# Designs tried in a protein design chat: VH-VL binders against Small ribosomal subunit protein uS3 (rps3). Part 34

Target 1, 230 residues: Small ribosomal subunit protein uS3 (rps3), of Nanoarchaeum equitans (q74mz4)
Amino acid sequence: MASKVIRKFIQNAKLTVFSQEFIRLYLRGANVSKVIIRQTPIVNRVIIYSARPKMISEERKAHLAKLLELKFGLEKPVIEVLPIENPNLDAHVIAERLAMGIERNIRAYRRLAQRYLETIMNAGAIGAEIVIAGRLSGQRGKTWRFKAGNLRKTGTIGQFELDRAFNIAYLKPGVAGIHVTILKPDAEIPDIIEFKSPEEISIEEIEKIDKEIAEKMKKYLETYLLAKQM
Key: E = the ipSAE of ESMFold2; O = the ipSAE of OpenDDE; V2 = 0.75 times the mean of E and O plus 0.25 times the DockQ between their complexes.

## First folded at step 17 (VH-VL; framework fv_tezepelumab)

Design b6 (from a4 with heavy chain N105D, light chain D50N; at its last look DockQ between E and O 0.31; V2 from the best seeds 0.64)
Fold by ESMFold2, look of step 17:
Structure b6 (fold): chain C 230 residues (1-230), chain A 122 residues (1-122), chain B 108 residues (1-108)
Amino acid sequence: as target 1 above (230 residues)
Amino acid sequence: QMQLVESGGGVVQPGRSLRLSCAASGFTFSKYGMHWVRQAPGKGLEWVAVIWYDGEEKYYADSVEGRFTITRDNSKNTLNLQMNSLRAEDTAVYYCARGPLYDVDHGYFDIWGQGTMVTVSS
Amino acid sequence: SYVLTQPPSVSVAPGQTARITCGGNNIGDEDVHWYQQKPGQAPVLVVYDNYDRPSWIPERFSGSNSGNTATLTISRGEAGDEADYYCQVWDSSSYHYVFGGGTKLTVL
């Protein structure tokens, strides 16, 4: 009985994480930060924190709810979109903005990383790091590291936390992975995904993640298009 | 208005030591990696060493590793190079140079000092 | 360590275009930077990241990088462009910054 409960808990946790990843990809451009899924006997609430809540129309909510029910088995999902207080200190928001900025102009990657680090530090971060890895020029994959402030001052009195995010820039020659780490004195954002250190991340691993995510999203976007016809 | 000013150059005998300093002004020193680059008379540029913006990482050219030590003091906006066991081949103009904002890897040198001459002669 | 090869000298007539090459094995994969150095002066960055210019550098200076050759192009050459020019890359395998041997540009 205990074994059955443990197996069901593990499967539910995996489905929750997978649905959160799907929501971020489906709503790309709306600067989604946290996604919280609360299941009750009456309704399943999906709470989406966004820096651009106006980008998530009622029509998009309805389509997303249908996809979540069809593919993730969330009965009667109710989607709420809430604003975030400080987008310039949110690692998910910064990672998405940087990824999309690089997609628009691959040659601007250094300037964009520098400007976003400046934005983060001016917003009150103790320290921050941006890592870009992939093929931005030539045939060989490369890693660019940009650092500001002090990331070593964590947990000394339990008054600050790390905010980490990963995003992908989809480029013509391939993809570039973007890792953003922000240290704040009063961080309320939980760690959602554990990433390897920049020295551990390889171009081969990034390309694998990119291809797997792209195939999964293609499948779910195809399902979205079919659901739109319904 | 951004400026780097080297000092501490001079004439020394082989095997002796010399300490170079670089004073920075007009920009936020602690946001930038800093470098030493040298140029022997009539010769080209040779990179010597780098130190990260926070002093946590340092890298050296093979020709000076084990003999030179790069340091910085962000409270005083200064970069230093301690040069031990000097050789005649270390004779050069030594420049301090600024790396790109926040960048710790694929950098270029956008601001240079005027250089200070080090002569190692018997 | 990675080696960058430059011609020792290049000459152009005033008003003509100068091209200074920087050779390296697969240099098209690198971020190449270029410096101008006049006699008795410190180097000045003129092109970085293969193609970009600092805001104070005239558009006459441009860069390209493909295959085994990076090129600094100086359009409408002037006497004021006479200098030594160096290319530079970062070698990730050694964490070294590598310069080419330099090219003396003469405008006559």
Scores: ipSAE 0.714, ipTM 0.884, lowest interface PAE 1.0, mean pLDDT 84
Fold by OpenDDE, look of step 17:
Structure b6 (fold): chain C 230 residues (1-230), chain A 122 residues (1-122), chain B 108 residues (1-108)
Amino acid sequence: as target 1 above (230 residues)
Amino acid sequence: QMQLVESGGGVVQPGRSLRLSCAASGFTFSKYGMHWVRQAPGKGLEWVAVIWYDGEEKYYADSVEGRFTITRDNSKNTLNLQMNSLRAEDTAVYYCARGPLYDVDHGYFDIWGQGTMVTVSS
Amino acid sequence: SYVLTQPPSVSVAPGQTARITCGGNNIGDEDVHWYQQKPGQAPVLVVYDNYDRPSWIPERFSGSNSGNTATLTISRGEAGDEADYYCQVWDSSSYHYVFGGGTKLTVL
């Protein structure tokens, strides 16, 4: 009995994920941020958050509802479209925009990535990363990484809410994968401590604070430099 | 308006140390990877080192690995190169150069300083 | 280490098209960048990502990359184009930035 319940749970989870991805694909261009599917005995609701809700017409909603019923067994779903507050801080929106931008001009992949990182950072993000993998230049597939700000990916990541999204650019030479990661400004992160190398330490600045410490640091630096020469 | 200005070059004996500095202006320094590139007299360009925008990653040419240290201070818009155990073959004009905006892996150099001459001779 | 090979020199008459090549194993798979360096001056980026150019660089400068050869093309060569030209790539295997040996362009 436990096995059957687990199977059903897994099946439902898979269906949910697949249906969400289907919705994103079907509504490509509408900058879908989030899709929530709520199934109740009374009504099935599909809530779609979009940066361009006006692109999702009533006709498209109706058609989507039929497709969801047909493909995923979601009976008579009610489609609700809601706007999002900060599209420029939404990884899904940015990923889609970037993908579509590259599709329009494959040669602009670097400039577009740079521009969207600027957009994300200007919107107040703590940090962001864009990874593009595909045949955008040259004869083989390559991966480009772009980073801005402070992005914490290691350690107690569970404590940090990273917004992550994946999208695909469909290109003549093939496809390119686009990964976008955003650390939003409301994320609770510990204080960022910048560690300076010994070479970056200004003894003059330390002397202004504490002469004894400055002397110790001088000795340390001397030893450090000597060790590096060995 | 965008400018890089190197300083700290000079004449030193083999085995000695020298510290180069590069002052950046006219752009947001903290958004760019920064590089050192050198050119021996009458020779071609040789990449020396890179430091990413946040200072978290550094890479060096094999010829200088273990001897040179690249650092940056984003609050002061400065790039530095600590050169230890200098050799005659390190004699060159040293340029600081700016990498692409937010680029982490691939890159070119779109802004260059005027260079500072380092001469290592006995 | 990855090696880029350039001809030591190229000569063209004024108004003619100069082509400077950069050879490398499967260089067509890489993003090639080009720099111009005039005597006593710092290098200047003229072409990046194989074919793109900074907005302040004349359209006479163009780049291509295929197979084992990248090419910098300078159309309608002028006396002012006389300089050393360097190709450059990023080698992902070694995490090195690699320059070619440079090509001296003479406009006669």
Scores: ipSAE 0.790, ipTM 0.896, lowest interface PAE 0.6, mean pLDDT 90
ESMFold2 (binder alone), look of step 17: mean pLDDT 93; pTM 0.954

## First folded at step 18 (VH-VL; framework fv_tezepelumab)

Design c1 (from b3 with heavy chain T58I L105N; at its last look DockQ between E and O 0.47; V2 from the best seeds 0.66)
Fold by OpenDDE, look of step 18:
Structure c1 (fold): chain C 230 residues (1-230), chain A 122 residues (1-122), chain B 108 residues (1-108)
Amino acid sequence: as target 1 above (230 residues)
Amino acid sequence: QMQLVESGGGVVQPGRSLRLSCAASGFTFSKYGMHWVRQAPGKGLEWVAVIWYDGEEIYYADSVKDRFTITRDNSKNTLNLQMNSLRAEDTAVYYCARGPLYDVNHGYFDIWGQGTMVTVSS
Amino acid sequence: SYVLTQPPSVSVAPGQTARITCGGNNIGDEDVHWYQQKPGQAPVLVVYDNYDRPSWIPERFSGSNSGNTATLTISRGEAGDEADYYCQVWDSSSYHYVFGGGTKLTVL
């Protein structure tokens, strides 16, 4: 019995995810940020957050509702479209805009990536990354990485909530995947590790924490200084 | 005006060390990857090293790997190159150069310093 | 390591079009950048990402890249265009920035 319940739960979760992705694809160009599907015995609600809510007409809503019913078994869904507060800090919005921008001008991929990173950072992000993987130039697929600010994905320091999104640019030579990662300003960063040069390191302070490390650092500094004098 | 100014060049004996510095002005230094590129007398350009804006990614040419160390101080808008175990073949004009904005790879060099001459001779 | 091959020299008459080639294995799949270096001066970026040009570089400078050859084209060559020209790529396999051997352009 537990297994059946778990399976049903997993299936429902999968369906939800697929439905969300379908909605994003169907409403491509509307800069969809978040999709919430709430199923109740009384009504099924689909809440769509968009940076361009006006692009989602009543006709599109109605058609989407029918598709959701047919494809995913969502009975008579009520579709609600809401605006988003900060589109420039939304990874999904940025990813879509970038993808569509590249589609319009494939040669502008660098400029667009740079511009959107500036946009993200100007909006107050702590850090951001854009990765473009695909056939933008030539026959071979390549990966371009752009990075700004302080973006920590992994570390001994507390887990940061990164906003991540993926989108695809459909191009004449092929497709390009676009990954956008944003560390929002409201993220709680417990500690920022700053790397100091050997000369900036206080051995005395280290000694207060760990004598063994201090001794190692002292030796390192001596070696470093000797090397500088050579 | 965007500018890079190298310093620290000179004449040294083989096996010795030298530290080069590059001072950046006129742009937000912390947004760019920075490079060292060298040119031996009468020869072509050779890339030496890159350090990303946050110092997390560093790459070296095979010819200088384990001998040279590239560092940066964003608070001072400075790029450095510690050169150890210098060889005659390291003799060159050393340029600091700016990479594209936010670019981690596939980059070019859009701003160059005037270069500083390093001569390694016995 | 990835190798870029350039002719050692190219000569053109004033007003004519100069073409400098950069050869590399499947270089058409790479982003090629070009630099101009005059005697005693630092290099200057003239073309990037195969085709793009900095705003301060004249339109006479253009780039192309296909197959095994990238080309820098300088239309209406002037005496002031005499310089060494270098092509450059990023080699993702070795994590190196690679320059060509350079081409000396003479305007006769």
Scores: ipSAE 0.851, ipTM 0.935, lowest interface PAE 0.5, mean pLDDT 91
Fold by ESMFold2, look of step 18:
Structure c1 (fold): chain C 230 residues (1-230), chain A 122 residues (1-122), chain B 108 residues (1-108)
Amino acid sequence: as target 1 above (230 residues)
Amino acid sequence: QMQLVESGGGVVQPGRSLRLSCAASGFTFSKYGMHWVRQAPGKGLEWVAVIWYDGEEIYYADSVKDRFTITRDNSKNTLNLQMNSLRAEDTAVYYCARGPLYDVNHGYFDIWGQGTMVTVSS
Amino acid sequence: SYVLTQPPSVSVAPGQTARITCGGNNIGDEDVHWYQQKPGQAPVLVVYDNYDRPSWIPERFSGSNSGNTATLTISRGEAGDEADYYCQVWDSSSYHYVFGGGTKLTVL
């Protein structure tokens, strides 16, 4: 019985994590940050924080709700979109902006990373790191690291929030993965757990509904898993 | 106007020590990795050492490892190089150089000092 | 340790284009930077990230990088371009910053 409870907890946590990442990918361009998913007997609430909430139309919400129901088992999800208080301290927003900026001009990757680090630090971060990995200027993949401030946790003060995000720049020679880490003075919200499993993702079922999104999700997952193992 | 000014060069005997300093002005020193690069008379450029913007990571060329110590003081906008157990092969002009903003593992040297001469001779 | 190979010297007639090469295994995968050093002076960055120039460097300085060769190109060569030129990369395996041996450009 204990084993059953543990397996159900793990399955629910996997569904939550992959649903969150799927939502960010589906809504690419809307600067999605936190995604909070609450499964209750009464309602399944999906709260989406965005720096551009007006870009998430009611039609897109309806289509997303259908995808979440069919592929992730979220019955009758209620999707709410809320604004972000400080987009310049949000790792997901920064990672998306950087990825899309590199897509527009691959040679600007260093300048863009430096500019976004400055933006993060001016917004009050204690420290930040941007890592870009991929084929930007040659035939082999490389890793570029950019760092500002102090990312070390303080053992005396426990009032720090570590915000991490990953995104992909889709480039003509291939893809580049972007990791953003921001250390903030905010306390962590314990409503979100993160662990990852590559085994339970079904790209083929998403293709039945939207082939373009399924292809992007497959690329995202492959790139993310490779970057994690490096 | 951004500037790097080296000081502390001179003539010393082999086996002795010398401390170089580099004063920075005109930019936010604590945002940049800093380097020492040297050039023996009539020879090419040789990288010596790097220290990250916050002083937490330091790397040395094999030729100076365990003899030279790079440090920085962000409150004084200074970069230092302590050179111990000096050898004739350390005779060179020593330049301090600024790395790119926030870039910690790639980069170029966009601002250079005028250099300070170190001569190791008996 | 990664090795960058430059010709010891290159000559160019005034008004003509000079090309200075920097050889290295798979250097096309690297970000190559170029420095000009006039006699008695500190080096000056002229090209970085293979292709880019600092805003104070004239556009007649340009760079390219492919395969095993990076090239600094100086169009319309002038007497003022006489200098030593160095290429430079970062070597990730040793975490060393590596310079080529230098090329003396002479404008005849």
Scores: ipSAE 0.594, ipTM 0.832, lowest interface PAE 1.8, mean pLDDT 84
ESMFold2 (binder alone), look of step 18: mean pLDDT 94; pTM 0.961

Design c2 (from c1 with light chain Y95W; at its last look DockQ between E and O 0.48; V2 from the best seeds 0.00; counts 0 for: pae E 2.5 > 2)
Fold by ESMFold2, look of step 18:
Structure c2 (fold): chain C 230 residues (1-230), chain A 122 residues (1-122), chain B 108 residues (1-108)
Amino acid sequence: as target 1 above (230 residues)
Amino acid sequence: QMQLVESGGGVVQPGRSLRLSCAASGFTFSKYGMHWVRQAPGKGLEWVAVIWYDGEEIYYADSVKDRFTITRDNSKNTLNLQMNSLRAEDTAVYYCARGPLYDVNHGYFDIWGQGTMVTVSS
Amino acid sequence: SYVLTQPPSVSVAPGQTARITCGGNNIGDEDVHWYQQKPGQAPVLVVYDNYDRPSWIPERFSGSNSGNTATLTISRGEAGDEADYYCQVWDSSSWHYVFGGGTKLTVL
C-alpha cells in the first residue's frame, strides 16, 4: 500500500473518472454512456459510446479534444464515437433523458420516472431504481424513490450487471439530483475502474495524495457548475 | 376494471383477533405498494399500514404497531391484515387502498375497496 | 406527528365556486392529495401532487398549495359535489400517511 506505483495508478484512475464526467457534461444531450480513456506513452484514445452519435459532430470532437489536452493534460487525444447496443438498459442514457425531461416540465417528474422504469423493465432489466432528490416545488428538498423488479444481486457471478448513473436537472428553484440503478442479466468487463460520483469526491482528501489531481478536480467542478448556470 | 374487495370483518370482543383479506383484480398487483386505511363511524380517515410491492418494506401507524401485521401474496393477488389484541378504538371500516405505480413514498391512494366493517364491543 | 387542519364544513350556492382549505406548517413544501367521499361510499382521489387530476376527474376540480395552506377548488358547484373532502400528505420523518380531519361540502 506504500508502493509509489500503486498510489500513482490510483491517482491516474481518479483523473480518468474526472475526465469521463467532464466529457458527459460537455456532450450533454447526446446520450453519452460509457467513456473509455486509454492513456499510453504514444496514443491517448477516448472512446465515447452514445445513443445519438450523430449529435457529436467533427467540430465538437475537435473542441473537446482541445479542452482535454489543455485542461486535463491528455496529449493529443483521439476521439472515437460508437453507438450503444441497448439505450433503454443504459443507466447514463436514462438518467440524462429523465433530467432533461424534468427540465422541460418540472411537474411531470413522477410520470416520467414511472415511464422510464417501465421502459427499463420492458427492455429486459431484472430490476431498476430511480431516485430524485432536490427542490421540485416549495423550499424544502425532498427525495422520491421509484423501484421496480428485484435489485438484490444473486450469487451467480457473470450473470448480472449493475449499472449506476447520476445526472442533474437544472431547474428555476435549484437543481435536482437523479440516480438511476439498473440490474441487467448481461455480464460486461469494465475497461477502467469506476469510482464515486462527482459530488462524493473530497478535494481535501485528494490534496493529501496529489495536488495536481486536486487542481484538475477543481477545474472539473468549476466547469460543471458553470454549465449549470446556462 | 380495476377492483379491490375486502373481507373478514365482523363483530368481536376486546382482546380477540381478526384477519382481513383484500382481493385485487384488473391490474398487475405485484407492481404496487398496498395500504390499509380505516375510518371509525362518523369520523375521518386514518392510515394504518403499508407494504411495498415486493414485500421488503413495511410500516405501521403507531396506534396499531406490534398488534397488527400486514402481509401480501403476489401469486394470489391478495393483501392481508392480521389484527391481534383488538380494542374498542379499532372499531372502523377498513379499506384496502392501492399506492402509485413504482412510487412507494410520497404516495396517494388511487384505487380503494368498498371496505369491511370491524366492530369491537362487549 | 404532522397535523393537517380542515374546516369542518363549507357551503356554496349552486353554480358558484367552492374552496376547501388544508392547513399545515409549511404545507407548501408537501405533495398534497385530495379525496372525495360520498355517504356510504369509499373515498375517490380527485387531486394529487397538489395540482394534478386523474383523467376521469373534470377540470372543475383544481388544487393549489403555497405557504401554510393547500386549497381544493371546485368551480361551478353542483349537487353531485356534496361530499366529505380530505387532504393527505406523506410525512417523511415518521414514514406515516396523514389525513386532514375532513370538510363537509354542502351545495344549497
Scores: ipSAE 0.516, ipTM 0.797, lowest interface PAE 2.5, mean pLDDT 83
Fold by OpenDDE, look of step 18:
Structure c2 (fold): chain C 230 residues (1-230), chain A 122 residues (1-122), chain B 108 residues (1-108)
Amino acid sequence: as target 1 above (230 residues)
Amino acid sequence: QMQLVESGGGVVQPGRSLRLSCAASGFTFSKYGMHWVRQAPGKGLEWVAVIWYDGEEIYYADSVKDRFTITRDNSKNTLNLQMNSLRAEDTAVYYCARGPLYDVNHGYFDIWGQGTMVTVSS
Amino acid sequence: SYVLTQPPSVSVAPGQTARITCGGNNIGDEDVHWYQQKPGQAPVLVVYDNYDRPSWIPERFSGSNSGNTATLTISRGEAGDEADYYCQVWDSSSWHYVFGGGTKLTVL
């Protein structure tokens, strides 16, 4: 019985994720940020957050509702569209805009990535990253990475809530994946890593943690001090 | 006006050390990867090293690996190159150069300094 | 390491079109950048990302890249265009920035 319940739960979860992705694809161009599906015995609600809510007409809502019912078994869903507060700090919005921008002009991928990173940072982000992977030029797929600010990923510091999104640019030579990661200003950063000058670093403390690193630091410090004397 | 100004060049004996510095002005230094590129007399351009905007990523040419150290101080808008164990083949004009905005890879160099001459001779 | 091959020299008459080639294995799959260097001066970026040009560079400068050859094209060559020209790529396999050997352009 427990296995059946778990399976049903997993299936429902999967269904929810697929339906969300379907909604994003169907409403491509509307800069959909978040999709919430709430199923109750009384009514199924689909709440769509968008940076361009006016692009989602009543007709599109009605059609979407029918599709959701047919494809995912969501009975008579009520679709609600809400605006988002800050589109420039929304990874999904940025990813979609970037993807569509590249589709319009494939050669502008660098400029667009740079511009959107500027946009994100100007909006107050702590850090951001844009990764473009695909065939933008030539026959071979490549990966371009753009990074700004302080983007701390999982590792030595506590779990940060990163806003992540993926979108696809459909191009003549192929497809390109767009990954956007944003560390929002309201993110709780448990530990602020302060960079200490080499002179402020206790080699003894490092030796307690890692002897190899300590040796490297010693060499670095020596080099640093020599350089400072020159 | 965007500008890079190199300093620290000179004449040194083989095996000695030298530190080059590059002062940046006219742009937000902390947003760009910075490079050293050198050119031996009468020869072509050779990339030496790159340091990313936050200093977290550093790469060297094989020819200088383990001998040269690239560093930066974003608070002072300075790029440095510590050159140890210098060899005759290290004789060159050393340029500091700016990479593309936010670009981690596939980059070019859009701003160059005028270069500083390093001569390694016995 | 990735190798870029350029002709050592190219000559053109004033007003004619100069073409400087940069050869590399499947270079058409790479982003190629071009630099102009006049005697005693630092290099100047003239073309980037194969085809793009900085706003301060004249439209006479253009780039192309396909197959095993990238080409810098300088239309309506002027005496002021005499310089060394270098192609450059980023090699993802080695994490090196690679320059061609350079081409001396003479306008005679």
Scores: ipSAE 0.840, ipTM 0.929, lowest interface PAE 0.5, mean pLDDT 91
ESMFold2 (binder alone), look of step 18: mean pLDDT 94; pTM 0.958

